# VHH binders against NADH dehydrogenase (ubiquinone) complex I, assembly factor 6 (Ndufaf6), part 1

Scores and structures below are computed, not measured.

Target 1, 289 residues: NADH dehydrogenase (ubiquinone) complex I, assembly factor 6 (Ndufaf6), of Mus musculus (Mouse) (a2ail4)
Amino acid sequence: SVAAASGPGIPGSHLYCLELLRKRDYESYLCSLLFPAECQRSASALRAFNVELAQVKDSVSEKTIGLMRMQFWKKAVEDMYCDNPPHQPVAIELWKAVKKHNLTKRWLMRIIDEREKNLDDKAYRSMQELENYAENTQGSLLYLTLEVLGVKDLHADHAASHIGKAQGIVTCLRATPYHSSRRQVFLPMDVCVQHGVSQEDFLRRNQDKNVRDVVYDIASQAHLHLKHARSFHRSVPAEAFPAFLQTVSLEDYLKKIQRVDFDIFHPSLQQKNMLLPLSLYIQSWRKRY
Structure headers, positions and changes below count from the first letter of each chain, unless a header shows other numbers; Kabat numbers aren't used for antibody chains.
F, E and O stand for the ipSAE by ESMFold2-Fast, ESMFold2 and OpenDDE, each averaged over both directions (binder to target, target to binder). V2 = 0.75 x the mean of E and O + 0.25 x the DockQ between their complexes.
[cut] marks letters that were taken out.
The coordinates of atoms that the task and the answers printed are left out; those that the model quotes come from them. Centres of patches stay.

## First folded at step 1 (VHH)

Design B01 (framework vhh_nb_b201)
Fold by ESMFold2-Fast, scan of step 1:
Structure B01 (fold): chain B 289 residues (1-289), chain A 121 residues (1-121)
Amino acid sequence: as target 1 above (289 residues)
Amino acid sequence: QVQLQESGGGLVQAGGSLRLSCAASGFTFSSYAMGWYRQAPGKEREFVATIYSGGSTYYADSVKGRFTISRDNAKNTVYLQMNSLKPEDTAVYYCARDTSEYWGDSYFDYWGQGTQVTVSS
């Protein structure tokens, strides 16, 4: 209508977002398909935005180029709230979601700012720092997803905070073998020090008990956040549950890492979950997280 | 072989105008978004303007209304028209190709050598 007529548009921008997710974040692609029909497009836009930002650190060889990409997204978000989005398919779809759901600009900016701060190769100083990163990125994304679903509830926000932290911690663990192969270690330094473990131990793929104890402490923190979120699930409106479908993969990783006695380098941790579509559908059907 | 070659830089007085050109070769120019970036001494490189394959443009707030980015696909060239120049516009200006094909994902892998712009007060 008039709202659509007043702004710029790109033919195929929605399909671009879906293809981006299918290739670069298959889990989010599947999750978006299980959202209420009226929310699917906006959910896909949020996840495509997250992919654009998350790829920056891993796809650029120098921080300067990463900073310029973050500068683009920061300006894109500012301009979206003035109805002047850039002619880039993810930005156009995100702008449409912003208008449709009155998305909170602060959450979008918080994601960009946090990603920008973490473009260097430094490890997290502490579990608290990792959790802050997770809250500001994954947590913000979940708050925006709740807004897409029309959920305005303190219990849903509380669950999203815990699930976001769990997701961020697990993402850090999952990425450790990849980053170690590139001589980078991002695992929290305070946990490593507590167990007498150095970053060099991860670079050498050390599997001694103290290294496994570091992984155990970090994984158990993610597990505790997930359990905390679940402890009050009866107080969370059912309309919020689509936002939390990614707990399926979170739980799958936590079970796998336990099975291999917290050997973060075990090959089974990198295996594809061929039953993921079915598992997500069953979780959606059962109305749980 | 992808090449980007900037030209048009120089010394200009505040309030003056300057037009930068970037000649591109080694790829299908019309299919890519093109951008301009700048780096002042002792500062990080910053975004200036971009133009998408379809002709849509986007500008940094610091230059909006003063700078105009344009392209000539027949000549494989992107331009930056700079008007009402200020001393704070002094920087090395770089041309960049977006690694995205048609839609431009704002990741710029290929850079020119840069051209110096100095604005005196």
Scores: ipSAE 0.000, ipTM 0.199, lowest interface PAE 17.1, mean pLDDT 84

Design B02 (framework vhh_nb_b201)
Fold by ESMFold2-Fast, scan of step 1:
Structure B02 (fold): chain B 289 residues (1-289), chain A 121 residues (1-121)
Amino acid sequence: as target 1 above (289 residues)
Amino acid sequence: QVQLQESGGGLVQAGGSLRLSCAASGFTFSDYAMGWYRQAPGKEREFVATISSGGDTYYADSVKGRFTISRDNAKNTVYLQMNSLKPEDTAVYYCAADLGEYFYDTEYDYWGQGTQVTVSS
């Protein structure tokens, strides 16, 4: 029936997604406003979904509660492909995006599964493990964003993979002062060992050359991924470029950390980029990433 | 008409074993994660173990290596196998199912009546 076909609804679910992004992921909020009008709502739903999953690790005191929340999202995704989404505003908006763009269920499930695996307070064993986490979370999110934009292109997928890895690495670096203040260090263990650096060095906010060398190696890997993605930008369809607006913030962070000689604890790294809206608008107008 | 019914508790000597069962009804059991909690005299309820709909398990540090949670979806039943029991394991054990629509709360929606486990020294 028509009533059944209209599905469940929550008044203000779109506004809920926008407010969630404005509060918890302001950069994604700004980027969503620069998407084609017909894609903005779906792009916002994908980023709100990412915020919901990312918040689980930071907001729960027990791993059990985190697992129950991941279980909720796995069931929500299963159910929305049966046109039976839960009565939760982000899930409702994500379900609408799934229907509108025929979003690939595998990418949504890959994000949830990877987030669930990382509910432990364990550091990444290697740079490769961090990159795999980034590919499965940020990479999957970018593949879904390309689907929202109607882009099916191997060069766009290749760029998304590299940009996703750069994003995951930079996110790990940006979060290090916050996590260290709570006695946690997630930076890749193999890079730390290579430079004779222990987790305690980060907990004590050590600025010695060896600690800076660890940060340099990790930041350099993010820079190489971004540079590689840009090396073939002329082969990427322009319709894909809105998916890659986040490169503005990635480049900004990488430039700032270079200016402070890879002092990950420098207070300037936590300051807001007041020119971000203008920078995103200019990049959108210039159609680059 | 959601119901959780625990069984299998009793008195056992230190080093012994017990298997608790929880029969669930009134919901689609296979779709939800199930858990076990316990409450000792004069203490708050504490987490013991959980099992996801997919079979992934997690345990409190105090019971790791000694307790095993499992489920039988055909029987709508979750189990807690308790080995190498200690006097400190003495508590009322509760089966829990979180059937909350939003999963925002840290409390389970539904609890069984509990089953008493007493471990003598």
Scores: ipSAE 0.000, ipTM 0.112, lowest interface PAE 20.0, mean pLDDT 84

Design B03 (framework vhh_nb_b201)
Fold by ESMFold2-Fast, scan of step 1:
Structure B03 (fold): chain B 289 residues (1-289), chain A 121 residues (1-121)
Amino acid sequence: as target 1 above (289 residues)
Amino acid sequence: QVQLQESGGGLVQAGGSLRLSCAASGRTFSDYAMGWYRQAPGKEREFVATITSGGSTYYADSVKGRFTISRDNAKNTVYLQMNSLKPEDTAVYYCARESYDFGEDTYFDYWGQGTQVTVSS
């Protein structure tokens, strides 16, 4: 057929990616709509790929199944650089993005490898380990997003590194109530020990000052990364700014957690920001991050 | 008002050590994270180290294992102990008081005037 003659493809693969984001990563869905028209499809493919990997840990009951799914994605990435992507909608769209923008294979592999390492149900040993996870996942994703935007700039890469770390730290904080309800705690152990806080304190939803101090230290590190990225924003090309729209939600969370005096279990932290589409549009119009 | 004053910079041979001090005037020093940043010739200002109000420390990869940040809340002073200095550590070093207020529309950082560190081969 005509479709076969044109190379591998799946009808509706783009719509599959958009629906995946709409359901499981609504912020990324909204951000993708604010990208330059020629970049939107590729940006959606990258974020859909991230969703596929991120949901593995939360959706599988057995580590072995998670490892098999990560091996699938490693092979998919290797094969797509040989122009032989698997017949899977996200992989097809990612392959198209790889070809269109000459995406760096190392960044895609780094995301998969880091997610695979993190399939173990263990807390981060240190704040550094959390930041390394954030750099290798969120940071790599932002580097790829800059490549989609055609940006090759050291200051943009530096900003992406800091924003990726801030995003990863905030994601860890946001997920803490969910994981604690399942008797899991991933917050950095060295910060907890410093304040005399045990993992059990989070499982019991302890609101004592030392628990709040742990949350304060972790949130403060995310805030410092965001401030550092902003300190040199005038040196970052404006073409890079769509990659950093996620700072809107990042800042919103940091403001909310401060307002509840770093009570990580406060119900308001789980509430949807109904003004997010407007805030993202305004941020995009201002050309800031 | 809050002012930050750095001291301890100078000329040192590669492999040497320097201890930088930053004296903070004013209110509630113990409630704020304190940091060190540097600006090398021809480069943008970069992060070096931060110490939180609770005492947690964080370092740039380039200085980890060689530099140590500490604070003395009774003296309103933050320190940066720099060991095994390299020519690439040559920069103006700035002390900063980090805002803990996530609710602000703008950042309220106080910066010192900087202290020059020159490492010769």
Scores: ipSAE 0.000, ipTM 0.294, lowest interface PAE 12.2, mean pLDDT 84

Design B04 (framework vhh_nb_b201)
Fold by ESMFold2-Fast, scan of step 1:
Formats: structure tokens, C-alpha cells, sequence
Structure B04 (fold): chain B 289 residues (1-289), chain A 121 residues (1-121)
């Protein structure tokens, strides 16, 4: 077959977004397939955008290069609201989603700004700082996802805020073994100080009770947010539920970390959930989060 | 499979004390959060207290300051020390094991048979 580039935008930009998710965010790839057909493309565009931004911190050797990539995305967002998106496949698909769903520019800008602030190698000073980061990144992404689904509802926004915070906290915990192997620790410093734990304890993969207590406090905060979001699920429109499919993996991680008594370095936490596609389908069918 | 066996219930006067025990078998006890629930006649089961694998505790507002939950991992036992008992504490008390859904009263996987607590005034 022949594929000639002769129209506006980039031919195959949607496929590019799907392949990016398959390789870098497989869970979001699976979740996107369970959205209403008319929303799937826009949902995948939002998640591909998140992947592009999330990769910056881990893929650049110099903060200056990271800042330049964030500047690219800020200009891309400004330009797409003027109908002049850059010739980049994720930006083209995001621009199409912006036009189709009247996506709020403030949420897109908030994600970029927060990611830019987080480009240095400093740990979060406090649990509040981690939660603010999570709210501004994951929370904003969920608000945009609700807009794709046509949901404008206060309870849905409240659920998204709590689920976003839970996701950000769990992502921080899940990444700890990876970052520790590179001599970095991003866990909240105030929690570590409360338990007499230093960053070196994580670098040495210390499994002592005080290290487990740090992990317990952080994981418990994520669980509290998830439980709070669930406490008013009956007030949330069912149309919002596809936005919250990520709670399946959040709950799976929280269950596993508790089962290993908060040993953040336990090998079972790195195991792929082979039943994830089935679990997501069942969650979608049951209309839960 | 895990088995839970509650004991320690009985009749006590208002202002009195009781200590409930729940012995667990069939699994590694230290891996689990353990909780206490109660059900009064004609009412739904309500949460009382939870103790997590890391040792932290959480209590229902109605029992804070009066009840203390604790665990002995060497004996695979969780305890509920009930002080300053009131007639409204009268209920069947159930021990529950949490499969990793801590602070979730609806997600406890295993329940004991219950032990009756009656507080007279």
C-alpha cells in the first residue's frame, strides 16, 4: 500500500501515539481501548502528551536541555490554541483533541509548568509538596480526560483530584528501586526525617523497620486518597468512570506493597500483572473506580 | 485459607472493661492488617478499629480514647482492649483480615464467627 503525505497534519500521528503508549505506558494504552469509541483517539493523545513530558526528566543529561524541551511544549500548546500546531505527531493529535473537546489550556500549561519545576534532582521536601506535584500533573491530566468524556461535574473533579494524588504518590513509590539504582531518592524528606531514615538507607536497599515505616506512611496516604475518592462514587456520573480505570493498577500496587510489609525493594512489586487487560475490562463492565 | 477465632466477650456493667482476642491461622499473620467490627441487633455492621502490618492504628470516632487495638505477631493474635464500656457498645464483635485493603471495611476478605459483648447499666 502507498501512504502519501498530502493533507494537513501528520499522516499516522494517531498510530504514533498508540505505539508510544504501547512501549512507554502500556497501562494507559489498555485503558484507552476501553473508552467510548468517539473518545479513544483524544484519550490516547492526552496520555501520549504525558509520556512526552514524563520522559524529559529521565532522558536528559542536562537541566538546560530539559528546559528547552519544556519550552517547546509550552510554545506548542500556545500555538495549537491559535490553530498552528508544530509538525510533531503527539502535538498534532493533542491539537485535534483540543479542538474537538474545547480542552482547557490552563490544565495543559499546569502540567508543563509543574514538570519543568521538577527537573532538578532534589527530593520532595514534604508529603504536601509531592501531593501538589501530583495534583498539578496527574490531577490536571484527569481533568482533561473528563473533558474528553464530556463530563462537567464537581464530584467527578473531586474524585479526579484524589485519584491524581494517589497516582502521583504510587508512581513515586514504584520508581524508588529504579532511582535508587541510579543513586537518586525522591521520597518526601519530612517523612524520612520523622523515622530517622536518610537517603543513603534507600541507596543501600535497607529493609529495617524504620525504612518500612516511611514506605507505610507514604503508601497509606495514597490509600487514603483512593478511599476518599471512592467514598462518593455514587455521586459521580457513570460517564466519568473510564477516566478512573487507572485505580485498578493503583489498588494492585497498594495491595502488593502491604502484603510484603512495605518492603519497597521486594521483587514481587516489579512483576507484570498478566491479568491487567482482564481486570481493566471487568472494572469497565462493572462501572466502578 | 485463613481461619479467625474470636474470644473474650461477655456481660459487663457500664464503665467496665473487656479484652477481646482473635487468633489467626493458615497464613503469615504479620503480612496482614487486622480489624474489629461490630453488629448491634437490627443494625448493619460498623467499623471499630484497625491495626496495620506496620503497627499504626485507626479507630471509629465512637470508640477513640476508650478502645485500644494491638497485635502479637509471635502468637498470631490481635486484641481489642475495651475500657469505659457503654450500653451502646452492646454488639457481636467480629475479627476481620484485610487482604491489602487497609481502611476498607467493605474489602475485608475473611471474617470470624463473632463474640457477643453485652453492656448493662
Amino acid sequence: as target 1 above (289 residues)
Amino acid sequence: QVQLQESGGGLVQAGGSLRLSCAASGSIFSDYAMGWYRQAPGKEREFVATIYSGGDTYYADSVKGRFTISRDNAKNTVYLQMNSLKPEDTAVYYCAKDEGYYWSDLEFDYWGQGTQVTVSS
Scores: ipSAE 0.000, ipTM 0.127, lowest interface PAE 16.8, mean pLDDT 82

Design B05 (framework vhh_nb_b201)
Fold by ESMFold2-Fast, scan of step 1:
Structure B05 (fold): chain B 289 residues (1-289), chain A 121 residues (1-121)
Amino acid sequence: as target 1 above (289 residues)
Amino acid sequence: QVQLQESGGGLVQAGGSLRLSCAASGFTFDDYYMGWYRQAPGKEREFVATIDSGGSTYYADSVKGRFTISRDNAKNTVYLQMNSLKPEDTAVYYCARGEDYSWLDEYFDVWGQGTQVTVSS
């Protein structure tokens, strides 16, 4: 018999993805371990892909280098659908997930395109613009995760859209102290203007009521999306629930920000949830989101 | 079927204490968030405190350090221990059930009839 090749591969590419998540996105690492065994590898590949794209903005000093990295990923995705993935561990694992689950190319491209547009150091003009960014990144990632789980359901897709928006908003809030320390503010400009708050107020770590009111409005929008997603829970197939484990940390942040009266600079918001693995396990066991 | 019944309200002097109780029936108490709200004459309903299914508590700034919310799952009861009472705490106190975490009162779907608390100075 003639030897048949299984296609291109890199020894240790799966381990590379797991170590990348453990180091750069520990929450997603923990969530991936709670997926059905047959889906874990593909789920970790999707989250590793997200880490590769997300870290570009923070890891490069020149926009040109960021654009080159995004161009690499656009070509990698194009080539994957021709069974010619680049020799890069995350790309190889993503290609395997694409083949195994017939992942929708449009969702992968939407993530890359949105990340590329946001390489500019510009704040979101509006809450709607932030929500569109969240839908195109986190939403697309959740749609792909549902495909990995074999879920094709309109209620699951609707819940994923709202959870993606809530996650993107919370991620923006959570990152604000870090970005402010580097003289950057990405919070929606329309909300800031409504409360008479400037970017300089965040750079100075202003805790006045008006600044807290901005945070309240933004956090409340994330809270409304999470509640809307949960309003569908009885219509969502249980097989979809692993895709939504991130709601544990999402709700934890919303509870914490409320407890500190929406003081986005409060030190407690930067503390690790030491009970996160237990909380994720309990949510997984309860079949909720 | 689903019912919430408050008790323990009354007249108390400023600086005094009261403990409100809310007896729940007709649902799996352990699975729900429980909250206390109050409404003074001519004012909007105001959040006081909430306790989630795991026992985590959240308080309005106006009552923080003076009030304590707790629950007894074996008795299907939520409590509000009110210490260092002030005349401005005078209101009808309502017990409410929420299916999931919320700081917004529109996400609480079942409300008790209320119990009057009057603080004299």
Scores: ipSAE 0.000, ipTM 0.242, lowest interface PAE 13.0, mean pLDDT 86

Design B06 (framework vhh_nb_b201)
Fold by ESMFold2-Fast, scan of step 1:
Structure B06 (fold): chain B 289 residues (1-289), chain A 121 residues (1-121)
Amino acid sequence: as target 1 above (289 residues)
Amino acid sequence: QVQLQESGGGLVQAGGSLRLSCAASGFTVSDNYMGWYRQAPGKEREFVATISSGGSTYYADSVKGRFTISRDNAKNTVYLQMNSLKPEDTAVYYCATEYSDEWYGSDMDVWGQGTQVTVSS
């Protein structure tokens, strides 16, 4: 009985995923709760997996340690498709989602591979590079989310691609104050160069017009992707709409950054939207994105 | 180095109360899933209560309404307040964390040494 006591079950793996989202991705936590009941757990697992991978770059200063963590997740994904998941709460919940919804392994691997490629502490060379990163991470995550919802549709995939790019761009903007506090800047270098802006301008929290113009161009690209995804919403099956609930938070950020005249360091951008749960509920009920 | 140390166990009469403490070192309790488990003589270790990093609590049916799990972030300590104790609650009580900051290492599934609780009739 001592041997049985040495390996307790993994109690609270679902709760661990929910608390991880509450702490590090509150918007995804709220969105997950509005999924169809049978999909909520799997949706939470996918978002918790995304948080685990996103934290690697933020939590490690050495590429070697980051590579080891990415290698762990690659092995975890390989092993869970053999019904042999590691005893890690997020991996256990992800494995359950994989089994329940027959999730495409390639999308999970694409997320890990893209995160691994970007462990270097360097800014994106261009807006295109940021968009490719967003497609391979956020886009893949949305494709998996559509699979959780049982959706196999070209227009849904097309909308997911645009929404993923918009989300990746907004995430980059939203994280800029945090990264600048750690002496890092990941905003697209081509846009910065076009406006005569250096990384030092962001490290010094410069609010001059040219810095605001950089933020404006980047935010405008996210807005364009969101607008494009919405332009064909009539062709997207309604069953897909829960996957796109994040567009509420995405649009909220874009409206807020516009109200502060694209001052990326304005304190209001870091405040929780207390009305977000209501806005998400209304969008969910009305079947739109 | 991750360690958990329990204290507060003892002998108490049925209907009495005890408060167990679990002091953590090498990691932060507010960032981890923390649990209490117990093992009676000749029986397997069983779940008692857990608290998440966000403060959500969950209890085994046998203790729900009688036991309360809590934490003090400043003291990096987790507590188990045990009320209306029964002879069936007699066991060694263990504090555990199933997730450390080094999640891919052998530091997952960290257990304390245990504290004995004896409830007399």
Scores: ipSAE 0.000, ipTM 0.099, lowest interface PAE 20.8, mean pLDDT 82

Design B07 (framework vhh_nb_b201)
Fold by ESMFold2-Fast, scan of step 1:
Structure B07 (fold): chain B 289 residues (1-289), chain A 121 residues (1-121)
Amino acid sequence: as target 1 above (289 residues)
Amino acid sequence: QVQLQESGGGLVQAGGSLRLSCAASGFTFSEYWMGWYRQAPGKEREFVATITSGGSTYYADSVKGRFTISRDNAKNTVYLQMNSLKPEDTAVYYCAAEGTYDFEGSSYDYWGQGTQVTVSS
């Protein structure tokens, strides 16, 4: 049985986390339903925490307000390890997960610190910078998710690192039309320079071959990470597989971007996968990633 | 059997540079996170740098901007390029293959024998 957390509580904090995921990260909402029953609440808390941090950049017009929100989360994490979480529903649920699974504080702090550094409107200088961002955010989130599942395994950690990088790269690609509409481009500058592509090309929604080649190189890096994670799946404990359900959506995006010849602005890339719940259920049943 | 063999240590003047190498055998190198740790006289072993299987790098604050970790999967070798060396960098440097998700508290499956780095004032 799960011991009830003592201290401050908020009625409906779990439902708040689920509602936040349903609205802002529907894929993670669906994935959480396929976790072992005793892990679902903690998994939802981690993903809700990620949503709270991820949306700061897009939801504030003033960088100082964004920094203040990041400082709130940094203090919240410090305080919850002293059993004094703030009266905020996501923080309460995260605190309960921390207590239940002995979650590593460094991974939570690494996510906050990385998000704080990236409140600027500047593009990544290189693929390496994008991968570092992905490792520190998505990778840390997956390591924490493995801790929720009770998995402590070398191959699971390696798979998480590769999947986290693939996720971060795909997220950057998927968000490009949205950011371009707001006169922002975050795609790695070194890849753009190699193909003679400027930020202006993305702002004008240029579909020329050199722009498609930039997208191809970036998408290919995500594909290689996914392929590497899968190359040793036989060595990964099956108990880890719920952490990697997001590979269904990653693969779906990579297949779609290839079908449109790497036209990142193609409308089909923004269409919802109506079969996603079924695809996630089938992957869960087959016990693979 | 698994083996990690460090080389490249030695005596260098403050402000100088050294490049450490670690040759690995007995495991699938490309799948492992590789790291460097150091132990100075009278201190516990401390983290220096790590490189993931995918190439992402992490550094201790004390070495960030001065040290660069890299890997060559074709040669099963990890490197530590140390620039702008300071007397406080004097330590035995250990190569490690990492299997856990807690860098500071991680238990490495494999450790090298270490290589001495001495930085004179």
Scores: ipSAE 0.000, ipTM 0.122, lowest interface PAE 19.8, mean pLDDT 84

